# Ledger of designs, part 36: VH-VL binders against V-type ATP synthase subunit D (atpD)

Target 1, 210 residues: V-type ATP synthase subunit D (atpD), of Coprothermobacter proteolyticus (b5y8b7)
Amino acid sequence: MASTVSPNRMTLLALKRRYTISKRGLKLLKDKLEAMVKAFRDLYTEFDRERRYIEELMEAFVELLNQYESETSPAVRDRIRSMQLFQVEYELSTRMVFNIKVPFLDVSLKRMDIPDLYLQTGPAFYKALSVYEELLPHLLKLASLRNALHMMSVEIEKTRRRSNALEYNVVPELERTIKWVQQYLDEMERSQTVRIMKVKSMLEKERGNA
Below, E stands for the ipSAE of ESMFold2; O stands for the ipSAE of OpenDDE; V2 stands for 0.75 times the mean of E and O plus 0.25 times the DockQ between their complexes.

## First folded at step 22 (VH-VL; framework fv_anetumab)

Design o3 (from i5 with heavy chain Y50F; at its last read DockQ between E and O 0.83; V2 from the best seeds 0.81)
Fold by ESMFold2, last read:
Structure o3 (fold): chain C 210 residues (1-210), chain A 126 residues (1-126), chain B 111 residues (1-111)
Amino acid sequence: as target 1 above (210 residues)
Amino acid sequence: QVELVQSGAEVKKPGESLKISCKGSGYRFTSYWIGWVRQAPGKGLEWMGFIYPGDSNTRYSPSFQGQVTISADKSISTAYLQWSSLKASDTAMYYCARETYTIYPDAEAYWYFDYWGQGTLVTVSS
Amino acid sequence: DIALTQPASVSGSPGQSITISCTGTSRDVGGYNYVNWYQQHPGKAPKLMIYEVSNRPSGVSNRFSGSKSGNTASLTISGLQAEDEADYYCSSYDSSLNAYVFGGGTKLTVL
């Protein structure tokens, strides 16, 4: 690597310029990485809260479905399965997480109703509908958060790799190459000084013989 | 390489104030949380809380909320644990520790303490 | 509120394998909390041995391994050596709260 670099003043100046730019770039990448990791952790906290809450809702929902099954005849259950119980409203949006645009799907449910249903099933059915109304929006939010974490984790990895390449490869190589070129030029100057003094000494010797 | 150096042992009386320190070196101090862990004589480890020096965001264990103050001065890469009025029950070894992370490109992520200070023994007695 | 239960002590002979348990609940160890393991020799600071159940950091002997079943995490030390005599702590990390809890610790004695 040092053998592919021509040791002259022009090369030294170019190397020093590249070093300065690389050091500034490394600082910027580390600043970016710090910000992204912090944002990732905040998003991960939100994700973890969502999945824990969803687990609670799911446990409640399953229990209520079991009660509904025991309170409701097969014929009524079949009738309910053919009904539209909710109107689903949704919006696809983008959320900026640090510098990354992440798609989010926001949903809301509006419950529909029919006369006489209360006489055909027990209270567990309506409790289950209430839990589902909350559960479905949270499930879709969880999916959006998981996707956001994935997109961020990929960008964090890319930034980490670029930072590591500068820190552990590019910058040390430039430092070593600059040091070598500087030492070579200093040695060349010392050698030229010795040669000039030797030539002067030989000329004074010839003059002394005259 | 990475090093956490804590201030020296303290002998105090009940009611006195105290601020102990933890200086981090060999890494980017603002990028990692610094935690404080108490160990009473002959007892186990207790997490007290931690601080993110980059923005001073601080979290306390419920057991220690309001009883200590955790702070940091990022300009000198130092975290602090502070009591306004010491009690005999505060007699313990206090460790600082750096929390690090592993984040994979599939969003799998983990947090843990990888480097610990040598400890600061605080003795509170008459 | 949350507590991690470890045996107070465990012992084994050189060359044997021993296991240290860390029991929580279905909401922490059995749920989404991360379990880490730390070793502490007398008068010394703790040292990370295992992070998230089974991951071994660089510089930790492969004689140390971790596992989890139900609400219990376990640290296994194979080929027991005198230098393994220390206190061992599990910890539970809850990323939804950004909070840690340590177990009570287990004193390992090498006979």
Scores: ipSAE 0.756, ipTM 0.908, lowest interface PAE 0.7, mean pLDDT 88
Fold by OpenDDE, fold request of step 23:
Structure o3 (fold): chain C 210 residues (1-210), chain A 126 residues (1-126), chain B 111 residues (1-111)
Amino acid sequence: as target 1 above (210 residues)
Amino acid sequence: QVELVQSGAEVKKPGESLKISCKGSGYRFTSYWIGWVRQAPGKGLEWMGFIYPGDSNTRYSPSFQGQVTISADKSISTAYLQWSSLKASDTAMYYCARETYTIYPDAEAYWYFDYWGQGTLVTVSS
Amino acid sequence: DIALTQPASVSGSPGQSITISCTGTSRDVGGYNYVNWYQQHPGKAPKLMIYEVSNRPSGVSNRFSGSKSGNTASLTISGLQAEDEADYYCSSYDSSLNAYVFGGGTKLTVL
């Protein structure tokens, strides 16, 4: 920038203004970044708790499924596989995460009344259904949380990039350019002063000799 | 350059109160958590807790909950660890450390201590 | 609560490659918890050597590497040098608990 700008007082003023604006912008971006990162961590904690809980449920579920397979005839299992065991109801809600609107899908499972189903299956089947009823809503919640985190991560990265650009490129460049222009102007003023003094001295000498 | 500078060594008697400090520089102090880690003589590292200077949110290890107080003064970029009543068993080296983070676009994130203070030796003896 | 187990001591000769293990469980090291490694020379503060299992900070020698298999994280030091003699600690952060844990530490002796 120093090589492309005309070193004059007006330019200096303009550069100083840009510098001030850039500095303010940088501060705001840093503040925003700080706030976002904080919010991200909080959300991540929730996310991590949720996924761990789901893992526990999944482990229990798998164990119950294994038991179910061992205690239920293949024919019955095939029949069950083809059955609609649940009526699923969905409700879409929105949660504000920081300044981002995140859709959440709430699901409710209603067990279908299937005659003699429980007579044909062992105790593991009923327990497995119960675990599944708990598991599915949490899986959807987890998906929503992950989506929210993703959205935030993208925004954080954008903000960071902008902040870095201001901090390490724009502001330093402005500082360097301002310094250069200032030095140039100072030198010009000094030179002019010296010239004026020389002229005055010459005039005085001429007057003295007259 | 990121730097954490801790207060000097302390020699105290049992029952006395103590507050040691950790001053951060070279970064935005309010944007990073500061952790405290204890190391008893000849023993390993023990995480005590950490504080977020931006809002003074503080979390403790269960082992240190109620035993110490972690605080921060963001105006001077300083974190503190304090005891109301020291015990002989509190004799140890105490480190402060800056927690940093990595956030990935796939919603993965990690936290770890990247910079450490030089440590403060606290000796409690009769 | 997470617990990390390290061997008390490891030794090697100059030029050799040594490995320090950090063992947790399927719920921590084997799961979502990533292990970090710190080096501590006698009378000095710990220094971050490896973060997120296998990443090296700037300024750390490429002789240091990290890996994970199952429930065990490992720090490998290749081309062992006298200056590597130190205590090494693994650490993990549990985001669900918002807590850190350190391993018991491993004393590395260079013979």
Scores: ipSAE 0.841, ipTM 0.944, lowest interface PAE 0.6, mean pLDDT 93
ESMFold2, look of step 22: ipSAE 0.716; ipTM 0.889
ESMFold2 (binder alone), look of step 22: mean pLDDT 88; pTM 0.915
OpenDDE, look of step 22: ipSAE 0.815; ipTM 0.930
ESMFold2, fold request of step 23: ipSAE 0.752, 0.735, 0.752; ipTM 0.905, 0.887, 0.906
ESMFold2 (binder alone), fold request of step 23: mean pLDDT 88, 88, 88; pTM 0.912, 0.907, 0.908
OpenDDE, fold request of step 23: ipSAE 0.840, 0.831; ipTM 0.944, 0.941
ESMFold2, last read: ipSAE 0.726, 0.000; ipTM 0.899, 0.422
ESMFold2 (binder alone), last read: mean pLDDT 88, 88, 89; pTM 0.914, 0.913, 0.914
OpenDDE, last read: ipSAE 0.837, 0.834, 0.837; ipTM 0.943, 0.942, 0.942

Design o4 (from k2 with heavy chain K105P; at its last look DockQ between E and O 0.75; V2 from the best seeds 0.74)
Fold by OpenDDE, look of step 22:
Structure o4 (fold): chain C 210 residues (1-210), chain A 126 residues (1-126), chain B 111 residues (1-111)
Amino acid sequence: as target 1 above (210 residues)
Amino acid sequence: QVELVQSGAEVKKPGESLKISCKGSGYRFTSYWIGWVRQAPGKGLEWMGIIYPGDSNTRYSPSFQGQVTISADKSISTAYLQWSSLKASDTAMYYCARETYTIYPDASATWYFDYWGQGTLVTVSS
Amino acid sequence: DIALTQPASVSGSPGQSITISCTGTSRDVGGYNYVNWYQQHPGKAPKLMIYEVSNRPSGVSNRFSGSKSGNTASLTISGLQAEDEADYYCSSYDSSLNAYVFGGGTKLTVL
């Protein structure tokens, strides 16, 4: 930058303005980054909690399935496999995560009325259905949370890159250029002073000889 | 360079109050969580809690919840650990540490302590 | 809750390679929780040696490496030196609980 800039007072002023703006921008980016990272962590906590909960449900579900298999005849199980057990209801919603709008799919399962089902299955079956009813919406929520985290991570990275560019490239370059221009101007001023002194001396000599 | 400087060793009696400090420098103090870790004599490291100086959001280990208070003054880049009433069992080395993080493009993330204070020895004896 | 188990002590001769294990559960080390390793010399503060299972911070000797298999994270120190004699702690952060857990620590003795 130093080689491309004309070293004058106007350019110095312009550079200083750019510097000030850049410094302010940097501060804002850092603040933004800080806020996003904090929000990210909170969201991550939620995500991880959801994940853990789902894992627990899955374990319970598997156990119940095993029990179901043991207490229900194969014929009944085959029949059940061909049945529609649930009606799925869903609603699309949005959640603001920091400054990011994230779509969420809210799903609910409604049990179908199946005649004589209670007579054909054991308690594990209904418990399994209950677990499944709880599990499915949470799985979808988990997916949405993951998506939100991803979106935030991208934004965080982008902001970080911009911040780093200002901090380690733009601002230092401006500082160097400002310093260079300032030094140049100082030197010019010194030179002018010397010239003025010389002229004064010459004039004095001329007066003395007159 | 990043540095955490803790207050000096303390010798106290049971029942006394105490507040020790951890001053951070070389980084944006408000942007990083500060954790406190206890180490009883001859024992291992035990996480006590963590604070975000930017807004003083604080989280405690269940073992230390209600037993200590963690606070921060961002104006002087200092975190604090305090007791209202010390016990002999509080005798330990106390470390503050800066928590850092990594966020990956796949949205995974990790948190760990990258810089530690030198520790503050607290001795509580009658 | 996360529980990390370390051997109480390990020993080795200069020049040897030693490994310190840190065992958790499938929900811990074997799951999404990363393990970090800290070195602590007597009377000194802990120092981060390995983060995220296998990453080495700047300034840490390349003699230190980390790995994970199953529910066990391992710290390996190659070319053992006298200065490596210290306590080593594994640690993990549980994001769901917003809590840190430390292993019991391993005392490394250089014979």
Scores: ipSAE 0.811, ipTM 0.929, lowest interface PAE 0.6, mean pLDDT 92
Fold by ESMFold2, look of step 22:
Structure o4 (fold): chain C 210 residues (1-210), chain A 126 residues (1-126), chain B 111 residues (1-111)
Amino acid sequence: as target 1 above (210 residues)
Amino acid sequence: QVELVQSGAEVKKPGESLKISCKGSGYRFTSYWIGWVRQAPGKGLEWMGIIYPGDSNTRYSPSFQGQVTISADKSISTAYLQWSSLKASDTAMYYCARETYTIYPDASATWYFDYWGQGTLVTVSS
Amino acid sequence: DIALTQPASVSGSPGQSITISCTGTSRDVGGYNYVNWYQQHPGKAPKLMIYEVSNRPSGVSNRFSGSKSGNTASLTISGLQAEDEADYYCSSYDSSLNAYVFGGGTKLTVL
């Protein structure tokens, strides 16, 4: 790389300016990466808390479904499968994580009025409906959080790659090139100074008043 | 070259206060959590707590909550473990360790201690 | 509160393969991949040998491997050597609390 750069004073100043800008850029990328990794971990904690709560709800739901199957005839279960039991209400919203805009789907369920079901099913069915009513919004929230984590993980990788390129390639190359150009110019200036002093000494010697 | 250097061994009496240190170098100190791990003589490792020096966010093991104070001074890249009143049962080796992470593009992640200090032996006896 | 169970000791002859177990529950070892393994020689600080169940850090011999089945994680050391004689600890992590627990430790003796 030093062999591809013309060693003069203007080139040295341009390299030093680029070095300063690159060092500032590296600091900014490291600050950004630190903030994103911290934010990722906070979001990951929220995700894991949701996952654990959903696991509890799923255990309860499975138990209630088993009891529902033992309480309810196959003919009634087939009829229930053909029914719309809930009206789904949703709103698409946006949540900012660091500076990334992440879509969230907020969902609520309202039970449809099906008045003759209580004569055809046992209590486990209605308990299962109550658990499902809570479970589905939490599952969709988990999906939104997982998507947010994915978007953040990709941005973290991009930022890490940019930071690494500056830290391990660009900045060291500039340091080496600046050092080489500076040493070359110092050698040229030293040689010129020696020549000037030699000429000055020779002129004083020739005047006979030294 | 990440390095964690802990303060020297301490011999104390019950009831005395103590603050031991862990200085991190070779990395950006504010970007990684520092954990404290206790090892009583002849016993296993016990996680005591962890601190994020960037904002001083601190988490304690339930076994050590209220028993010690974990702090950090990011201006000198140093984490601390502190007792207001030592007990004989506090006799142990104390390690600091840097928590690091791997975050994958598929959003999965993991956390673990990759570098450990040399340990500080604290002896509390009359 | 997570509790990890390890055998107190294990022994083997040079050249053998040995396995050290770390048993938890479905809420920690079984349900998550946060098991790490640390080696500690007498008087020395622990050293990370395995992270995320089975990943080996740079500089750790490929004789060390990790796995899990159900609620039990395992550290396997193949081609046992005298320098492998040490204490070995598993750990688990709770990402909802940023908290760790260590197993009780296993003393490996090389005969």
Scores: ipSAE 0.670, ipTM 0.859, lowest interface PAE 1.0, mean pLDDT 87
ESMFold2 (binder alone), look of step 22: mean pLDDT 89; pTM 0.910

Design o5 (from o3 with light chain N33K; at its last fold request DockQ between E and O 0.72; V2 from the best seeds 0.00; counts 0 for: unsure alone 74.4 < 75)
Fold by OpenDDE, fold request of step 23:
Order: C-alpha cells, then structure tokens, then sequence
Structure o5 (fold): chain C 210 residues (1-210), chain A 126 residues (1-126), chain B 111 residues (1-111)
C-alpha cells in the first residue's frame, strides 16, 4: 500500500480517517464476537443437557424394547410394526437465539386406540411407548438446538475472520502506510526548510557584499 | 503475548482473611473465563471455579462452593480468589488459568485452559 | 459427576515410548469427549500439552501425542527424555455442568 500511495497531506488525512474507522470496526467486531461466543456456550450447555437426557431415555427405551421382544411373539411384533401406533401433530415455532431465528418443531404424539393391543403385548410395550412419547419431542428439540449452534458457529467464524482481517492485515497496513507518509512529509518539510535557509544565507551574503 | 501474573506468596494464620490476585495481559481480558485451581502439597490439581470477567458470571466446584469467593475487576484485568476465614487445610498452591475455546462449523466446541499463572503459595499456620 | 482415573506412576528409559492413560468413570459417554493433558514440573505451573484429545499447542514437542479409545484417553510420549520427568494431568470439561475435572495425576520417572 505504501508504494501505491501518493505521499501528501491529503492522503495522510484520508489514511488517518480510514484507520480510525477500521479501529472502530475492529472493536465492534470483537464485541460482537464476545457476545456470540458467550451465547454459543450457553446454548451448547442446553444442547448438551438435552443430549444427555435423550441418552438416558434411549438407554431406557432400548432396555424396554429388549424386554418387549422377549415377552411378545414374533407374529404380534410383526403386526405391531405394521400398525400406526401414534397420531403425530406438528407445530412450527421460532426461537430467537442471539440474533438468529431458529425454527423449532414441536411434536405431539397421540396414542391410537387399538383394540386388544395391550392384551397381546407385555408390560414393556406400554412403557416403551411412554418413553417414546417423551423421547421424540426431545429429539426434535435437540435437532433444533444443533441447528442453532451450527448457525451461530458459522456466524462466529465469519465474524472472527473479519476481525482478524482488520486486526492483522488492514490496521497494521494502515499504520505502516501512515507512518511512512508522515515520515516522508517530515523529511520534505525539513528539506524545504534547509533550502530556504540556504537561500536566505546566500541573499544575505550578496547584500553584505553589495 | 498472553500472560497471567499472580500475586506473591502469602503466610497467614487461621481465621484471617485473604485475597490473592491474577492479572491477565496480552489478550482481551473480558472475553475469556479465568479459572482457579488448587494444589495441596503433594496432591493433584483441583478445579475450584471460574469467572467470566465481562459480566462477572461465576461458577464454583461443589467442593468449593461457599468456601471461597471468586471475583474480577475488568478495569485492571485482574481476577481474585478470596477467603473470609482461612483454615490450615487451605494451605496450598493456587493457580489461575485462562480458559480458551475452539468452535467448529459443525457446532462442536472445546474448552480448556491454555495459559496458567505462576501460582500463589498460601501457607496457613499457627 | 465425571471422574478421571490415571495411574499413579509411570516409568521409562530414555528413548522409549510411554503411555499415560486417563479413563472416565462416568456413565455419561459425552462427558469425556474433551480431554486435555497438562505437564507439571516440580515447583512449576501446569503447562498445556494436548488439547481436544490429540492437538498440540505451538511450542510443544511432537514427541507428545494424544489419542482416545472408548472412555480412555491416552498421552503418549515418544523418545523419552530426562526433561519429560514430570507430573501429568488429564482434564475434561463437562459442558452440561459447566465444570472441570482433573485426573489424579501421573508421575513420570525417567530412569
């Protein structure tokens, strides 16, 4: 940048202005980054808690399924597999995470009234259904949280890149260029002063000899 | 360069109050959590808690909850660990450490302590 | 609560490769996803050696490496040197609890 800039007072002023703007921009980006990272961590905590809860439910669910398989005939299991056990209702909602709109899908499960179903199955089946009813909404929530985290992570990365560009490329370059231009101008002024002094001295000598 | 500088060694009597400090430099102090870690003589590292200087959000280990107070002054980039009444059992080396993070685009993230203070030895004896 | 278990001591001769294990005892698989390793020489502060299971910070020798299998994280030091004699601590962050846990530490002796 220094090689392409004309070293004059106007350019110096322009560079200083650009520097000031860049510095302000950098501060804002850093502040934004800080806020986003904080929000991200909070959200991640929620995400992780949800994940752990789901894991617990899944473990219970698997155990119940194993029990279900052991206590229910293959024929009955096949029949159940082909049946619609739940009516699923979906509702889309939006949650603001930091400055990002994140869609959330709320699901409600309604058990279908299936005659004699519970007579043909063991106690594990009913319990498994109950766990599933709890599990599915949380799985969807988890997915939404993950999506939110993803969106935030992308934004954080963008912000970081911009911040880094300003901090390590733009601002230092401006500083160097400003310094260079300033030094150049100072040298020019000094040179001019010396020239003027020399001329004055010559004129004085000429007057003295006249 | 990131640096954490802790206050000097302390010799105290039981029942006395104490506040030790950790000053951060070379980075944006408000943007990183500061943790405190205790190490009793001949023992391992014990996480005590950490503080976010930006808003003074503080979290403690259950073992240290109510036993110590962690605070920060962002104006001077300093975190503090304090006791209202010291016990002989508080004799230990105390470290402050900066927590850093890595966030990946796939929404994974890691947290860990990347820089440590030199430690403050606290001796509590009659 | 997460707990990390390390061997109390490990020893090796110069030039050898040694491994220090860190095993999570928690039922929660997710709690041990993020293991870090710290080196501590006598009378000195801990130093980060490995973060995120296998990453080395700048300035850390490539002789140090980290891995994980199941619930056990491992720190491997190849080409053992006298200067490697120190205490080593594994650590993990539980994001659900917002808490850190340290292993009991392993004393490495270079014979």
Amino acid sequence: as target 1 above (210 residues)
Amino acid sequence: QVELVQSGAEVKKPGESLKISCKGSGYRFTSYWIGWVRQAPGKGLEWMGFIYPGDSNTRYSPSFQGQVTISADKSISTAYLQWSSLKASDTAMYYCARETYTIYPDAEAYWYFDYWGQGTLVTVSS
Amino acid sequence: DIALTQPASVSGSPGQSITISCTGTSRDVGGYKYVNWYQQHPGKAPKLMIYEVSNRPSGVSNRFSGSKSGNTASLTISGLQAEDEADYYCSSYDSSLNAYVFGGGTKLTVL
Scores: ipSAE 0.821, ipTM 0.932, lowest interface PAE 0.6, mean pLDDT 92
Fold by ESMFold2, fold request of step 23:
Structure o5 (fold): chain C 210 residues (1-210), chain A 126 residues (1-126), chain B 111 residues (1-111)
Amino acid sequence: as target 1 above (210 residues)
Amino acid sequence: QVELVQSGAEVKKPGESLKISCKGSGYRFTSYWIGWVRQAPGKGLEWMGFIYPGDSNTRYSPSFQGQVTISADKSISTAYLQWSSLKASDTAMYYCARETYTIYPDAEAYWYFDYWGQGTLVTVSS
Amino acid sequence: DIALTQPASVSGSPGQSITISCTGTSRDVGGYKYVNWYQQHPGKAPKLMIYEVSNRPSGVSNRFSGSKSGNTASLTISGLQAEDEADYYCSSYDSSLNAYVFGGGTKLTVL
C-alpha cells in the first residue's frame, strides 16, 4: 500500500473485509494452481512417452540412412532426392488444457507412386521410407505437445507468483496492520474508560457524595 | 512447516493384515503425490509406489504391484500402505515421502522427494 | 532392468573432497534425464541433498555439489566433516512410466 492507514473503527472493519477477500482469493489461486500442475504433469507424461518413442525411431532411421548410403550410388541418391516421395496432409485442431486453447497439428503421410528402384537401391531405402512415415507425424505431435507444455508452464509461473504475493506479502501485511489498528483502538478504549471514570468521580464529589 | 508423521512400529505374524499411515501437515495435502519407500534390514531404498490424494490416482513399482495397496483419505490428510497377508520378507522400515516439483517457464520440469516421514518399522515373525 | 550403480563404500579424511558415482543408462541418467541425491544417517529418514542433478535445497551446505557426465552422475562433498558419515542414494524418475528407482547406496566413512 502507498500510504499509512488511520487507526479508527471504520478502517478496522475495512481492513478485516479486505483480509477476508484476500484469503478467499488465495484459496482460489491455490485451487487453480493445483489443477494446472496436475494437468501439466499428465501432458508431460504424454510428451515424454512421445519423446522416448521418437528417440527409438530416430536411431533406427539414422542407421537405415547409413545403410542406404552404402547400398546406393551417389547418382541414384541424387535422383531420389529430387523425387516427391510423400504427400503430407494436415489439420489444425485445438485441445483445451485448463482453459488454455492449444493448437495441435495432426499430420498424415500418403506415399506417392514411385518408379521402380529395386535394382538401383537396396532394401534399406524402403525400410527408411516406412520409418519416416511413422516418424514425421510423431515429431509434429511432439512439437505440439512441447508448445502446450510451454503455454502451461508460463501460466503456472504467473499463478504461482500471484499466489505467493498474496500468501507472503499481502495477507501478512493486512494481518500486521489489523493487529496494529486493533491495539491502538484498545489503548484508546482504556484511556477513554479511565477518563469516564474520573469524570464520574468528579461529578459524585460535586454532588457531595463520593 | 511441512511434516510427515507415520504410525508406530508394528510386530506381526505371517498371514496377518496391516495398514500403516502417513499424516501430512503444513501444506496442501491434495496437491502432492505421497510415495512409499521400503528399506529391508541392512539394505537400500526401494520405491514401492505413490498416490495423488487429490484424485486417488495410484502408481506402483512393478516389483510391488499386487502385493500392497496404497490409499489416501484426504479429509484427514493421511496416506496408507496396507498388506492383506504379511510375509516374513515384508520385515523392513517403511518411509513415506512427499513428491514435489519444479516447473520452469521454458517447460522443463523435475520431480523429487523433498520431505520424508520418520519411518515405520514392520517386523513379521512367527 | 533399469538400475543405478553406486560403489558400496567410499572413505575420506576430514577436510578432503570425495566423490560418489551413480551410473545408469541413457534411459535414466544420460541426456535430458536427471538424478536426485539423498543422505541417510543410521536410524534416520533420508534427506534430500541434491535435486535436478546439481541444485541444493535451502539449508544444505554448499560443500555438497552434483554433476553429470554421460550416463554417470556424481555427488561431491568438499571439506569432509564427521557429520557427513552416512549412506548416500541416487535416484532417478522416469516420467513416461511414472516410476522412481534408487541406486544401491554408498556408505561414506569419515576416517
Scores: ipSAE 0.778, ipTM 0.916, lowest interface PAE 0.7, mean pLDDT 88
ESMFold2, look of step 22: ipSAE 0.736; ipTM 0.901
ESMFold2 (binder alone), look of step 22: mean pLDDT 89; pTM 0.922
OpenDDE, look of step 22: ipSAE 0.804; ipTM 0.923
ESMFold2, fold request of step 23: ipSAE 0.763, 0.741; ipTM 0.914, 0.893
ESMFold2 (binder alone), fold request of step 23: mean pLDDT 88, 87, 88; pTM 0.910, 0.908, 0.910
OpenDDE, fold request of step 23: ipSAE 0.820, 0.816; ipTM 0.932, 0.931

